# Designs tried in a protein design chat: VH-VL binders against Large ribosomal subunit protein uL10m (mRpL10). Part 36

Target 1, 224 residues: Large ribosomal subunit protein uL10m (mRpL10), of Drosophila melanogaster (Fruit fly) (q9vpl3)
Amino acid sequence: RGKINIQRPKAPHYERARVVAVTQPKYPELPKAKSCFKTRAERTQQQQENPYNEIIAREVRNWLDHSRLVAFFHLSSITADDIFRVRVQLHKQNLHLKSYGSKIIEQAVKNTRYEAIVPLFHSNHCIVFSPDPEKTAALLRIVRRVPQMVLLGGIVEETMLSRNQLVAYAQMPGLHAVQAQLVQTLSQAPGHLIQQLQAHQNSFVQVLDVHAKNQMNEETPKST

## First folded at step 5 (VH-VL)

Design w31 (from v1 with heavy chain I50F; framework fv_imvotamab_arm2)
Fold by ESMFold2-Fast, scan of step 5:
Structure w31 (fold): chain C 224 residues (1-224), chain A 118 residues (1-118), chain B 112 residues (1-112)
Amino acid sequence: as target 1 above (224 residues)
Amino acid sequence: EVQLVQSGAEVKKPGESLKISCKGSGYSFTNYWIGWVRQMPGKGLEWMGFIDPSDSYTRYSPSFQGQVTISADKSITTAYLQWSSLKASDTAMYYCARLGYDSSLDYWGQGTLVTVSS
Amino acid sequence: DIVMTQTPLSSPVTLGQPASISCRSSQSLVHSDGDTYLSWLQQRPGQPPRLLIYDISNRFSGVPDRFSGSGAGTDFTLKISRVEAEDVGVYYCMQATEYPWTFGGGTKVEIK
């Protein structure tokens, strides 16, 4: 309480400022939930945004790398039980139905030849993978009975194919000569494939419109 | 090449049983459905039914339901069309055909002529 | 059942001239999945049918470009731009939109 102690001589301004800065007492900062755990590991995790997404993206890349058949579908409203039955039926044919978020797919195909497929996955979607391209026929037969799954296109032997090209591929018995012909004639730049896929998306929108109208017509019984 | 080879012509009497065959080759047999089509002498085509060889799922035209049985043996890549009791009205050419994509009948067998007469 | 009506019943054509076959369905062939399952088959005398066109306008493998298909809904057309001797036969339209699948009555193309 008393007077300020004036008996201590002042150090030179520069030396005093440096000494005071070094010796200022430290006090604990107010806890912040995120800053309290600001470790090296946490900072590394923040740089990747979500490390779980990278793990799943690697899984997607592995499926793409080890599958000779990849098919992309728009998925309309479907119950968990219905999609489970479809997944089981496909699995019997060595066809693996997977659903991944659009951000994970984008991360998986970024800087690859398949980056052009990303716009297909902005709405509800699923992907079917198989190591056996001969299973394209079985895939289309099964999916034909699932109106909620609409084929958008695919990848066969590392070649991106539109819906119509994939359907045409399925009509061939999988001979070596046919595979060579597909690589030769259907190898396309990403821009060209995007245009084809956009055309099919427009066709898909028309299909949905027709489905809605057909459902309305089916719900309205007609007397003859 | 994709090929469907059917069994040879048959001459039968009314009331007899018959089983004709359709053997697929040049493709993965279980990946495609097999349909049967009847053509009566001088007439057009009639769809009878189909089978999925992977699980033996069948669907028949109402006109043929209960009249014939369609089956398949995937171990020998063969589909069958069978009658328990033939009628004179069953006299026709019978074709098997592979169900392609978009429900088109893309590859056809050479046909089996069935003649039912006393 | 969907009834498929073909016109004409017979089409005598001079070699090298065009031929046109019409097919009309009793109801729309647009399936609930949005696809139209209309195909065209050719049957030469004494031979099995052969797929010519599927999904209205798509030529099957090995089919010459003189064959073309068009149409929508209930009205469909098969055109042969220049008829050749090998084109003699009966042509059928087929629908696979609704069970039971049904065929048109056939159109006989013959050279006069």
Scores: ipSAE 0.000, ipTM 0.450, lowest interface PAE 16.5, mean pLDDT 77

Design w32 (from v1 with heavy chain I50Y; framework fv_imvotamab_arm2)
Fold by ESMFold2-Fast, scan of step 5:
Formats: structure tokens, sequence, C-alpha cells
Structure w32 (fold): chain C 224 residues (1-224), chain A 118 residues (1-118), chain B 112 residues (1-112)
């Protein structure tokens, strides 16, 4: 008496080819290493002059610069068919799954505010980008079905968030709406009542305050 | 403001069919799963199953598989719980709840009381 | 199925005093992804349940600081640092590590 799983009709071949082309990353293959020994200076210069690394590093910077939502995942072994299904679901929500080597990510974020993410990419990984931070909810819903993808953290509106902070952000109805409500509350309260009102409402304010203070230290402050 | 509004109380006889509803508002309906929870009079909470409204994927608790049908209509942001033939033992309060991240039940409907008696 | 056992069945407390509720699972709640999917719910008389805490210790939006969760593996605790009149109700733990998801039997918090 189990429920019958309905097999979805497959899309026409041309539609499937177009979806695959949109969802698959384009990576030029690295040139094969030269057999000749180079001095340290020459090796450093050769690395800097590798056009493949520079091109892909620029692509990563462009994704970071144009995305208001960036999520970092550890990626375990996954079949081509499974990752393709995930890419399709994500793309429908304007979420773009990309995979880059750790060397390329380091080159892309070196001397930027995002340099701190480099240690996250010393193992198998992938990144999801979106211009729409409201898609954090859709992202977490989709990846819940993918045990091979483990959320590590992310960046929302240029702010670094831990896994738990991203989950909390996704559950919020709207950050701007909460800030507007706080402004209205402050406008109505006389000076001596502000502390009393805040004592009764500090749960959400503490989440934001804790996050802001975490940017200064790795410790989470308890209260203000 | 996130809200889940359920249909009104029902009084039915054994053998009758019933479909109750749960309407979501104040959020993107297809981005969250909807779960159903039963609470028999004076008893605790029992997990029934959930639906992903984006593709109508359902998963039932083994105790409820074949006993009820969960469905959703994303065009009107509504989830449903349905019985083909009610039993007196189905008398209970039924809650819908939104599944937040990590399978937490973050927002709840007000409940639909179903009474099945002759 | 994972069985969730709550103690005590009822907890009469004096206003302003702390309350503590225990939840024990028949097996570890650590999921294969490394996370523990344990949450706590509050149900006031005549009202639907309300989420208090998810992932062992994370307070849901709007939940007062006097509520805290702790624990690991099979043993979990919900603590109310100073009970207020509004805290009267039944509290449930819930696991979502293994399907089917299961609830504890509930603990009734009452004012003495």
Amino acid sequence: as target 1 above (224 residues)
Amino acid sequence: EVQLVQSGAEVKKPGESLKISCKGSGYSFTNYWIGWVRQMPGKGLEWMGYIDPSDSYTRYSPSFQGQVTISADKSITTAYLQWSSLKASDTAMYYCARLGYDSSLDYWGQGTLVTVSS
Amino acid sequence: DIVMTQTPLSSPVTLGQPASISCRSSQSLVHSDGDTYLSWLQQRPGQPPRLLIYDISNRFSGVPDRFSGSGAGTDFTLKISRVEAEDVGVYYCMQATEYPWTFGGGTKVEIK
C-alpha cells in the first residue's frame, strides 16, 4: 500500500541539452607541466603567467562581486546524475553551483575581505552563488535532500555567516522589516524606557549583535 | 508575517471521507515543506508525514502510510490532509506545521479538530 | 523507530524558580552528516505547539533568553532559568535524525 512513484516524462532532447549546457561549469584543461627545472623565481613567474589560473580566478571574483548570497559546502563523492539533478533544481531558483580548485580560490580572494575562507577549500568543496539573498531559504531546502553536500557557512550581503547563522537568517521573514520595526520602537520610546523595552525584546537583537561582535573576535559575546 | 491557517472543525460519521486544508501566507510557499501532526485528546504529538509543495514529494510515517493522503496546491498556497474512510480512532486535533531548516517545525497552524462518531 | 523518553511527566514550579526537563533517545541522534536534529516545542493550554529550540541549543526567533537547551548523543535538557506565568504548558522534545520523526511524551509545567 505504498504510494506509487510517478516517473516524470523526460524532456525533449534539445531542451535537456540546453539545461545541461547552462548548469555545467566550463573549465579549460590545465596545460601539462613542462619537464624542465625552473628556479624559485622562474617557478613563481610561471605560476603568475598561467592564463588558465588567471582567467578562472577572475571568474571567481566576478561571482563574488555580483552575488549577495554565497554558500560554502563540503562535497563528498556524488554521481554525475545526482549532481546534475541538484544543479537543475538550484538553477531554477537562480542559484549557481560552482566548483573551483583551492589554488584558484586562494588566488581569487588573496588581498580581499574574503581571504579568511581559504582554509574551507583544502578538501573537496563546492560553492553556490546567487544575486538574491532571499534564496537562502530555497537553497537550504534543496540541499537537505543531498547528504553529499554539507553546509560549512557563507556570505550574505557581504557579511560572513557560520552554518547556524545562515540557518537562522533563512528562517527570518525579512531583515529590513525587523530593522524598520526597531527604528519605529526607538522613535516612540522616551530615553528612560528604551532599556526596559530592549530587555523584553533582546532575542533577535542579540542574534544580530552577536554576529556583529563575532566579526571582531572568534568568541561569541553573551550580552551587552 | 508567516501564518498557517487551517480549515474549521469537522464532525463526521465512520466511513465518510474528509479533506482538511492548511493555507500558508507571508513566505514563499514552495521553499518550505509542510508537515502534519496528530494529537489525540489528552495525548501527545504524533508525526504523520510531510510534503514538499514545489514538486509534491511526500513522505509518510509508517503508521499513517495508506491511512491518509497528503497533497498540496501551490497555486493557492494550500496543503491538504485527506481520509478516504474515517474511523472513530481518527478523532483528534490535526496540526499543519512548516518545516524550517534542519527539520524543525517552526510555524504552526491553529489546528483542525476532527470528531468521528455515530 | 527512535523512542524519545521525557522526564518528569509533570513539573510543578514556583514562579521565578528554574525548571529543567530531560529528554533521552533510545539511540544516538547524531545524523550521518554530523548534525543532531533535536528540537523543543512548547504547547500552552488550548493553543498549537510553538518552536522554542532547534539543533539542541539554538533559540528560535522571538524565544526569550531564559530558555536554553543542551545535551549530546542521547541525553538532552531544556532549562527555563526563571519560570514565568506564561510558561505554563506542555513541553515536547522531537528528533528528526531518523525517519519516522518522533516526539517525547511531554512534560507538563505547572505553577505551585
Scores: ipSAE 0.000, ipTM 0.468, lowest interface PAE 13.0, mean pLDDT 76

Design w33 (from v1 with heavy chain R59K; framework fv_imvotamab_arm2)
Fold by ESMFold2-Fast, scan of step 5:
Structure w33 (fold): chain C 224 residues (1-224), chain A 118 residues (1-118), chain B 112 residues (1-112)
Amino acid sequence: as target 1 above (224 residues)
Amino acid sequence: EVQLVQSGAEVKKPGESLKISCKGSGYSFTNYWIGWVRQMPGKGLEWMGIIDPSDSYTKYSPSFQGQVTISADKSITTAYLQWSSLKASDTAMYYCARLGYDSSLDYWGQGTLVTVSS
Amino acid sequence: DIVMTQTPLSSPVTLGQPASISCRSSQSLVHSDGDTYLSWLQQRPGQPPRLLIYDISNRFSGVPDRFSGSGAGTDFTLKISRVEAEDVGVYYCMQATEYPWTFGGGTKVEIK
């Protein structure tokens, strides 16, 4: 039919519904698709994934650009309930925990001053963002009780800081002028910072191995 | 100034799908989580779950896990609550609410009444 | 799950008189961070809930000072110093200390 009968569309609608029911897959993947060919829908989803990754990368850049506090963590295995509790606790302090794939992080920091941090994200990681650098002390208090999160370093007021420098900064929350002076004093050359962050990540792997072994033993030595 | 505006009342039959909305305005939508709360007729409040619109992280109450889907579209500052197949027991008022930085549900939508009857 | 028990179930109050609502949790609501994620909500007839109090005792923006919260651990109280006609409604306590988040059963405040 070249035109739809708007007065009584039931017969054309019924015939179309029957044809659609026969040809429509019950699952997203087609049950009778030939194995040597991807469906057009599957190819479209694969193609759309690349633009989607750039959209997420742009969002990460916006978080980096608008956050005066950015902290990088290695994240070991943690239960869904425990990570929810941590995210709620961080949210209470205007601290926003995000997890992004390493390729998305690389795309986000490509051609920026932060490109040098990409090696930090080759293992499981997460990032905490905040518009308020005075929340650094609150962040460190929270993560000290989350052994699955190991601080690698961060960025405060656009200055890259090692773990120890962030700890020092956290011990002096106060007037903006004093904090800015402290950040400048604590700052390191990017090469030095990368070496410090990589060394800390290696230390975390060792701690993770010890922790995993201790958790396999119900009667732990309580040595840490 | 902060407002959450929900979609209008729905009357559905058992087995039908439904998606209701909650549009945020007057604040930075991606900086706050959106929770969903059910209130059955004449009953109290039940927490259903929550979403972080910035990364679509969701967490559901055990009673609602697998029964509903919570999602958000940050480009139009809107959160959603969806059922694939409604039951008569889903008849209730559904509220969306923003999670403030004190871990409290600080601003609430006007509610969406969902009636499911044969 | 943490069970939140409110008493009384209903509270008929004379205008201008004080009202007191109790909320008791089956477990301590003190989070490992030292804070207590206890809030109070007001629901007027036919309206959505409205936040009154967060973190036990802090009044939310725009909430009249006749409302006050107190308590610690497992026992919490919401007080209205002088009940006004617009205070009619159901009051709920809520905890967000432990997953899943839970509400009290509600206390209906009515004017006698």
Scores: ipSAE 0.780, ipTM 0.915, lowest interface PAE 0.8, mean pLDDT 82

Design w34 (from v1 with light chain T97L; framework fv_imvotamab_arm2)
Fold by ESMFold2-Fast, scan of step 5:
Structure w34 (fold): chain C 224 residues (1-224), chain A 118 residues (1-118), chain B 112 residues (1-112)
Amino acid sequence: as target 1 above (224 residues)
Amino acid sequence: EVQLVQSGAEVKKPGESLKISCKGSGYSFTNYWIGWVRQMPGKGLEWMGIIDPSDSYTRYSPSFQGQVTISADKSITTAYLQWSSLKASDTAMYYCARLGYDSSLDYWGQGTLVTVSS
Amino acid sequence: DIVMTQTPLSSPVTLGQPASISCRSSQSLVHSDGDTYLSWLQQRPGQPPRLLIYDISNRFSGVPDRFSGSGAGTDFTLKISRVEAEDVGVYYCMQALEYPWTFGGGTKVEIK
């Protein structure tokens, strides 16, 4: 088996000649809802109640709840060999790279303090989790050599931070009191932070679009 | 106590399917990767592949790509190695091992002997 | 692929005497970040492998101090300062720096 199904159409309809019927009494049955034309609301409810998505969403919530460091990345096209190497390097530092669908992330963070991160995941993405916020410096060191991963922002000690705020946090490793004060100082309002995170995402998309357009439309200028 | 317990020895005929297991205990199963290693009779160790049980991310050695399937069920803290159609050349001892944060295979299962013959 | 070559293939030793096992990689095993990805495993007859040394020279939990690892770049050594009867077995080096992960061919340590 397993051949490509490009066969000719199966035999046409035949008239059946033999007819046999059995007549037996039937017991009255309770009316049951027949499968019929499903309404938009019914289809929407089915999608929202998908048990598979809820199970994975619970896993994402568990990672968020038990991780003191969460970093969000845009992920460009990367080879299987390269992503494996990166995941191994991260694993050595107790950093856990995960990729989840945008719907699952939305379900995981809906009605939580993290709901503002949803817009980050409408493009190709991945997330790095760790129970140890002191690993932020190690994380940035590793991903610095991975141009396909672009830092968008993150969460440290339950506080949402922009890319620049995470970089600042990483520059003060091993100083618990100072790091805690820095996190509190850098974090004011979720609204302001989401604007920063969305601005980074929009700037990245804008730069990629402009660069692609320039490569397509512009003649290579003569250089000296 | 960290422990990996593998399923018992198997005797199969060529063409049969097989799925062997590796159950982890004494640690957070989803926080560590599980690798599979083959040892043919009287031979050395060969890395087959690895799985991250938390998201089922897998990576196979080129020699085993398409030959086996690695999977995991985190609800019962168990990793699996599976063949759709066994060959006599699959006769070997198969070990599962945990990948520690030192990037070494730190704890090993007792092994599952698979014998494929008529 | 990185090829891991072990020498000798067999090492008969007298009880209480030292043993030395060499492992050479076809490429450097030190990552540019300074991290290392070389480990040593012991397999006693009829038993599963056991981790002895990770990151070239770090002894794993429960491993006796008579075992030591050293090396840099492509040349690595496992030493047993005083071989005991329980040390009989096959020793393997392993690299996890580059895909695919590879093992050395093994060195059999046996008593004379």
Scores: ipSAE 0.793, ipTM 0.919, lowest interface PAE 0.8, mean pLDDT 81

Design w36 (from v1 with light chain A96G; framework fv_imvotamab_arm2)
Fold by ESMFold2-Fast, scan of step 5:
Structure w36 (fold): chain C 224 residues (1-224), chain A 118 residues (1-118), chain B 112 residues (1-112)
Amino acid sequence: as target 1 above (224 residues)
Amino acid sequence: EVQLVQSGAEVKKPGESLKISCKGSGYSFTNYWIGWVRQMPGKGLEWMGIIDPSDSYTRYSPSFQGQVTISADKSITTAYLQWSSLKASDTAMYYCARLGYDSSLDYWGQGTLVTVSS
Amino acid sequence: DIVMTQTPLSSPVTLGQPASISCRSSQSLVHSDGDTYLSWLQQRPGQPPRLLIYDISNRFSGVPDRFSGSGAGTDFTLKISRVEAEDVGVYYCMQGTEYPWTFGGGTKVEIK
């Protein structure tokens, strides 16, 4: 399906300068907490730049088109040190963590077979891409140790899978042909998948509420 | 096959700005991170920071945070290391290196010598 | 930060004889994922560093089998079974387990 080739773009210097200016990193004054606020600030910054939004949307489409494994996660507050640690672990396995604004995701998947994923991105999220679907097991093993990342579902060999279907897929060793057949066997209708993923999101919110209450109890455990 | 080619030697005065480059070839540039390493004359290696060219995600060593800027332009498969204001203590050889899927800096550029004097 | 200490600082070796370089970390290099992000680099005079060994003991592509790595936890060793003239240079260990990534001070291998 689309092997990733070495890029050889030819662009006029003035056009390239414009792209560089639009895509050049901006370093806003970071809040002390360094949590999801940074990711949200970056998302807001991207949405204010319409030309930048379209450039990033094309980038997202390219990742979707060239990845045989795409996994969607809810992402809660995470420190800069923790996200770096996770990204390094993922990189070692040829897994690529990306975070994009909901509007950019919507623009990227509009009028494509992936449009059904838009509801997954109503809250804080991130996506992991890989050209190698055999890395699904490695991905889930890494993420199991990252409570801030909650698996919502994914796409394997262009087939939408729920969280449970991805977990099942990860437990099966095999050849690409066998894996493709298995993915088709595990596949689910998009509408039903979305409902399952939304239910998981609601369950996660409840878990976060319990965790927050437990955290408060641990910080103020005085019964005197 | 895999190659990182860095820009030529620079001679600068304190207070001047500088941007050096590292051009990747022979691999998918956006699939691998690029790190920067400093080697002061006669000294060892120091990790400065790293960038994921696909989304410009960066992470700096605490010693270099705020001292340099790392960036990349994936359209020309090039990573950059930049100073807004050079100091004499920035005199060093600067290397770029690719982060491989073997968890290490696997391919290195030839180095860019930066001399800051007068 | 994790401090990486290399010994010896210099190692004069007769051609054909073995050389051994030690690297000790101030903290365990075992990552929470179970892997140990320790690598060894060679820097020949006037050349950029070159990866020799990654994940303690795995030789990088094109690296001669006379180079071997071993160790666990905080103590690591790079061995050259039969030193050749082209092996002259400075050798560095590096850890990628904890941020910030750090290098050893280097060991210079010289021919007697």
Scores: ipSAE 0.764, ipTM 0.899, lowest interface PAE 1.0, mean pLDDT 81

Design w37 (from v1 with light chain A96S; framework fv_imvotamab_arm2)
Fold by ESMFold2-Fast, scan of step 5:
Structure w37 (fold): chain C 224 residues (1-224), chain A 118 residues (1-118), chain B 112 residues (1-112)
Amino acid sequence: as target 1 above (224 residues)
Amino acid sequence: EVQLVQSGAEVKKPGESLKISCKGSGYSFTNYWIGWVRQMPGKGLEWMGIIDPSDSYTRYSPSFQGQVTISADKSITTAYLQWSSLKASDTAMYYCARLGYDSSLDYWGQGTLVTVSS
Amino acid sequence: DIVMTQTPLSSPVTLGQPASISCRSSQSLVHSDGDTYLSWLQQRPGQPPRLLIYDISNRFSGVPDRFSGSGAGTDFTLKISRVEAEDVGVYYCMQSTEYPWTFGGGTKVEIK
């Protein structure tokens, strides 16, 4: 069972923009195609004013605008094989994993109601998008088996939800009207949600610290 | 209806570059991945790699890593398979196929026959 | 890499008789999510492959009910209950559970 052929909005394309940047002719910069002799000020300005950042930021905004489910994750070190495996599992559920630089995310959400999420992306991260909020349960089942991905929070039907609220939403039955009312009931004032999202970020620092200490203790314990 | 239409047959000499195409229609192109499969004359199927057209995320079979480049242009709903320098051993039928939400290659192009000979 | 072994190599059958194709994987195809990413493809002479079965036993859209898939773990079977003339071709199993994705060597179904 599929939907009709739908004309989709422009999707986020971080990797393609990077590939295009590498392969596209740099007409204004042709005389010095490769130069490492720039002043610090020139390097800083060039880095901050990278035109590809705005292109990717627009794509991120497009994904945010057209996804009824957005989930934010801390992403620990993961192999190419493992991330491929996870992306295939997510694809099976019409869930789309994307990774963007923190500056691009900040650019994308600046002056929007989602700008509060920026602090979540100061470390390794990824985002999962879907047009179908009913896939929240499937998403959490998949991620439960991927310890490198740790849920921070998300957006459902344009409403920011904490990790616990997303988990609660995932357990709700599939009645659209009931789910819509429950999403509205679960939503809180932005200040409260920001505190929850920041608390989760801090909790992850603590969990990672405890996990690292436990890993050190489990690795080569004194064993006769 | 879902269709994948591939470019026409190619006859090339060793050392030449080549880029073949696979145009998707009848579905949201960026929602589904496109895989490439090789079939050498009289042989079975070999998975070459796959691309997510929405972000150009690619993954290649180890046998094809560094041998080919897979790319896509979502503005014209087209995926590509490219060689910088063809070898006689690249002579084969090349298929593109869509990855469905059942994690199977569900719709296939008609194939592009590539013949490389001196 | 997971090796997919198909038996028999060729299967000559009389019209209206059943045909059975076996596919065996060198490792379990059960994904960590509990699903088995095993599919069956049909390739008629001179044509591209066509998806028949996905997730072991689910018929793809438009596939006749004479085709059925079964199996678990490492052993899988594709059955054609009553072979028709249009069923002549090569049948492949494919796994997409583990990278790299791999195909079986193919089984040729022909009419005798």
Scores: ipSAE 0.746, ipTM 0.888, lowest interface PAE 0.9, mean pLDDT 81

Design w4 (from w1 with light chain K55E; framework fv_imvotamab_arm2)
Fold by ESMFold2-Fast, scan of step 5:
Structure w4 (fold): chain C 224 residues (1-224), chain A 118 residues (1-118), chain B 112 residues (1-112)
Amino acid sequence: as target 1 above (224 residues)
Amino acid sequence: EVQLVQSGAEVKKPGESLKISCKGSGYSFTSYWIGWVRQMPGKGLEWMGIIDPSDSYTRYSPSFQGQVTISADKSITTAYLQWSSLKASDTAMYYCARLGYDSSLDYWGQGTLVTVSS
Amino acid sequence: DIVMTQTPLSSPVTLGQPASISCRSSQSLVYSDGNTYLSWLQQRPGQPPRLLIYEISNRFSGVPDRFSGSGAGTDFTLKISRVEAEDVGVYYCMQATHYPWTFGGGTKVEIK
């Protein structure tokens, strides 16, 4: 029997109560009926803002909160058949590939400890979640065979790791204490890690631009 | 105990729409994909397609692409198989089955018999 | 599509005797990860299919040890060391290596 049900995001009741408590203005006495009516109408408009996106954003946050392994990838053009094969292989290892729009990611992580990851999602991307950090090595073995997926970095045991740090983690022996210590040692401040991951994305884009330019030059090499 | 409970038998006429269900219990519903399998009377098993209930990602066998729609509602831990317009050739037993982490269909529903005749 | 051929089509067996079912695929079932996604299912009369064996030779939870699977590449075998009355039914092999996933035609195990 599972204790944490990932299919059900954190109860709306808890999030709604928290938001309402934070947004409620502090009054020494009961506010006037007209002022309360205006505030209620404005709150109603705010609550109606992007309702579907907010529901999906809560699901993303739930995945982040309940996954001990989260890996971020740049995703190049891939066929439906190829992505299905990859998803099946990941599923076999309790690894869950998800794709969300950048706006939904931003809404999900805004005002959370994960807010720093937003800049990583400027290009095509996908995320792999797992409750089991021991599956990091299996994840990297699977994606090594998928050139369309390029690792950008991830989160292990709530610690943000760069691509190189995540690869190093995957290569560690299965000693629980040693792996936990390594994660702490390899950890970076979110801002610094984001700069490194953004630099990797920019480097990847530059490599793609150079490759595309080289292909254009190869495509346009005219007869001598 | 892991269980998949399917909706009851259906008797329909050609051209009618139909939606049958498969309710999962005893496990984390969004952690496992649900596949659908058809078995025509006296014949073998045919894989129709599969869904990831966590994001509603679906994949269909080419033979069933465009013939059926697979969906899921994770709030009630239920997967669905739907036809917009039934044909007599759709008469069959339909099974839902959970995809285990080793890519095996490990737990099966009891089946829903669909009979389509004029 | 990968064609899965099962032999024999029917297997009348005396109680307590062994039974053997063969499954042959039109292409190798070894996936790029080195694993072979071949499973065996049992369907008793009037009942839904039941998983017996996954990844060639691994018995599923609750499956008696009289059932065993073997094979590699394109040739696979399901063996029942001593057939019991409850083993009557149709047995199917299934591959999940190549899309679309496909089943064998089935082998009917009967008591003679």
Scores: ipSAE 0.523, ipTM 0.749, lowest interface PAE 1.8, mean pLDDT 80

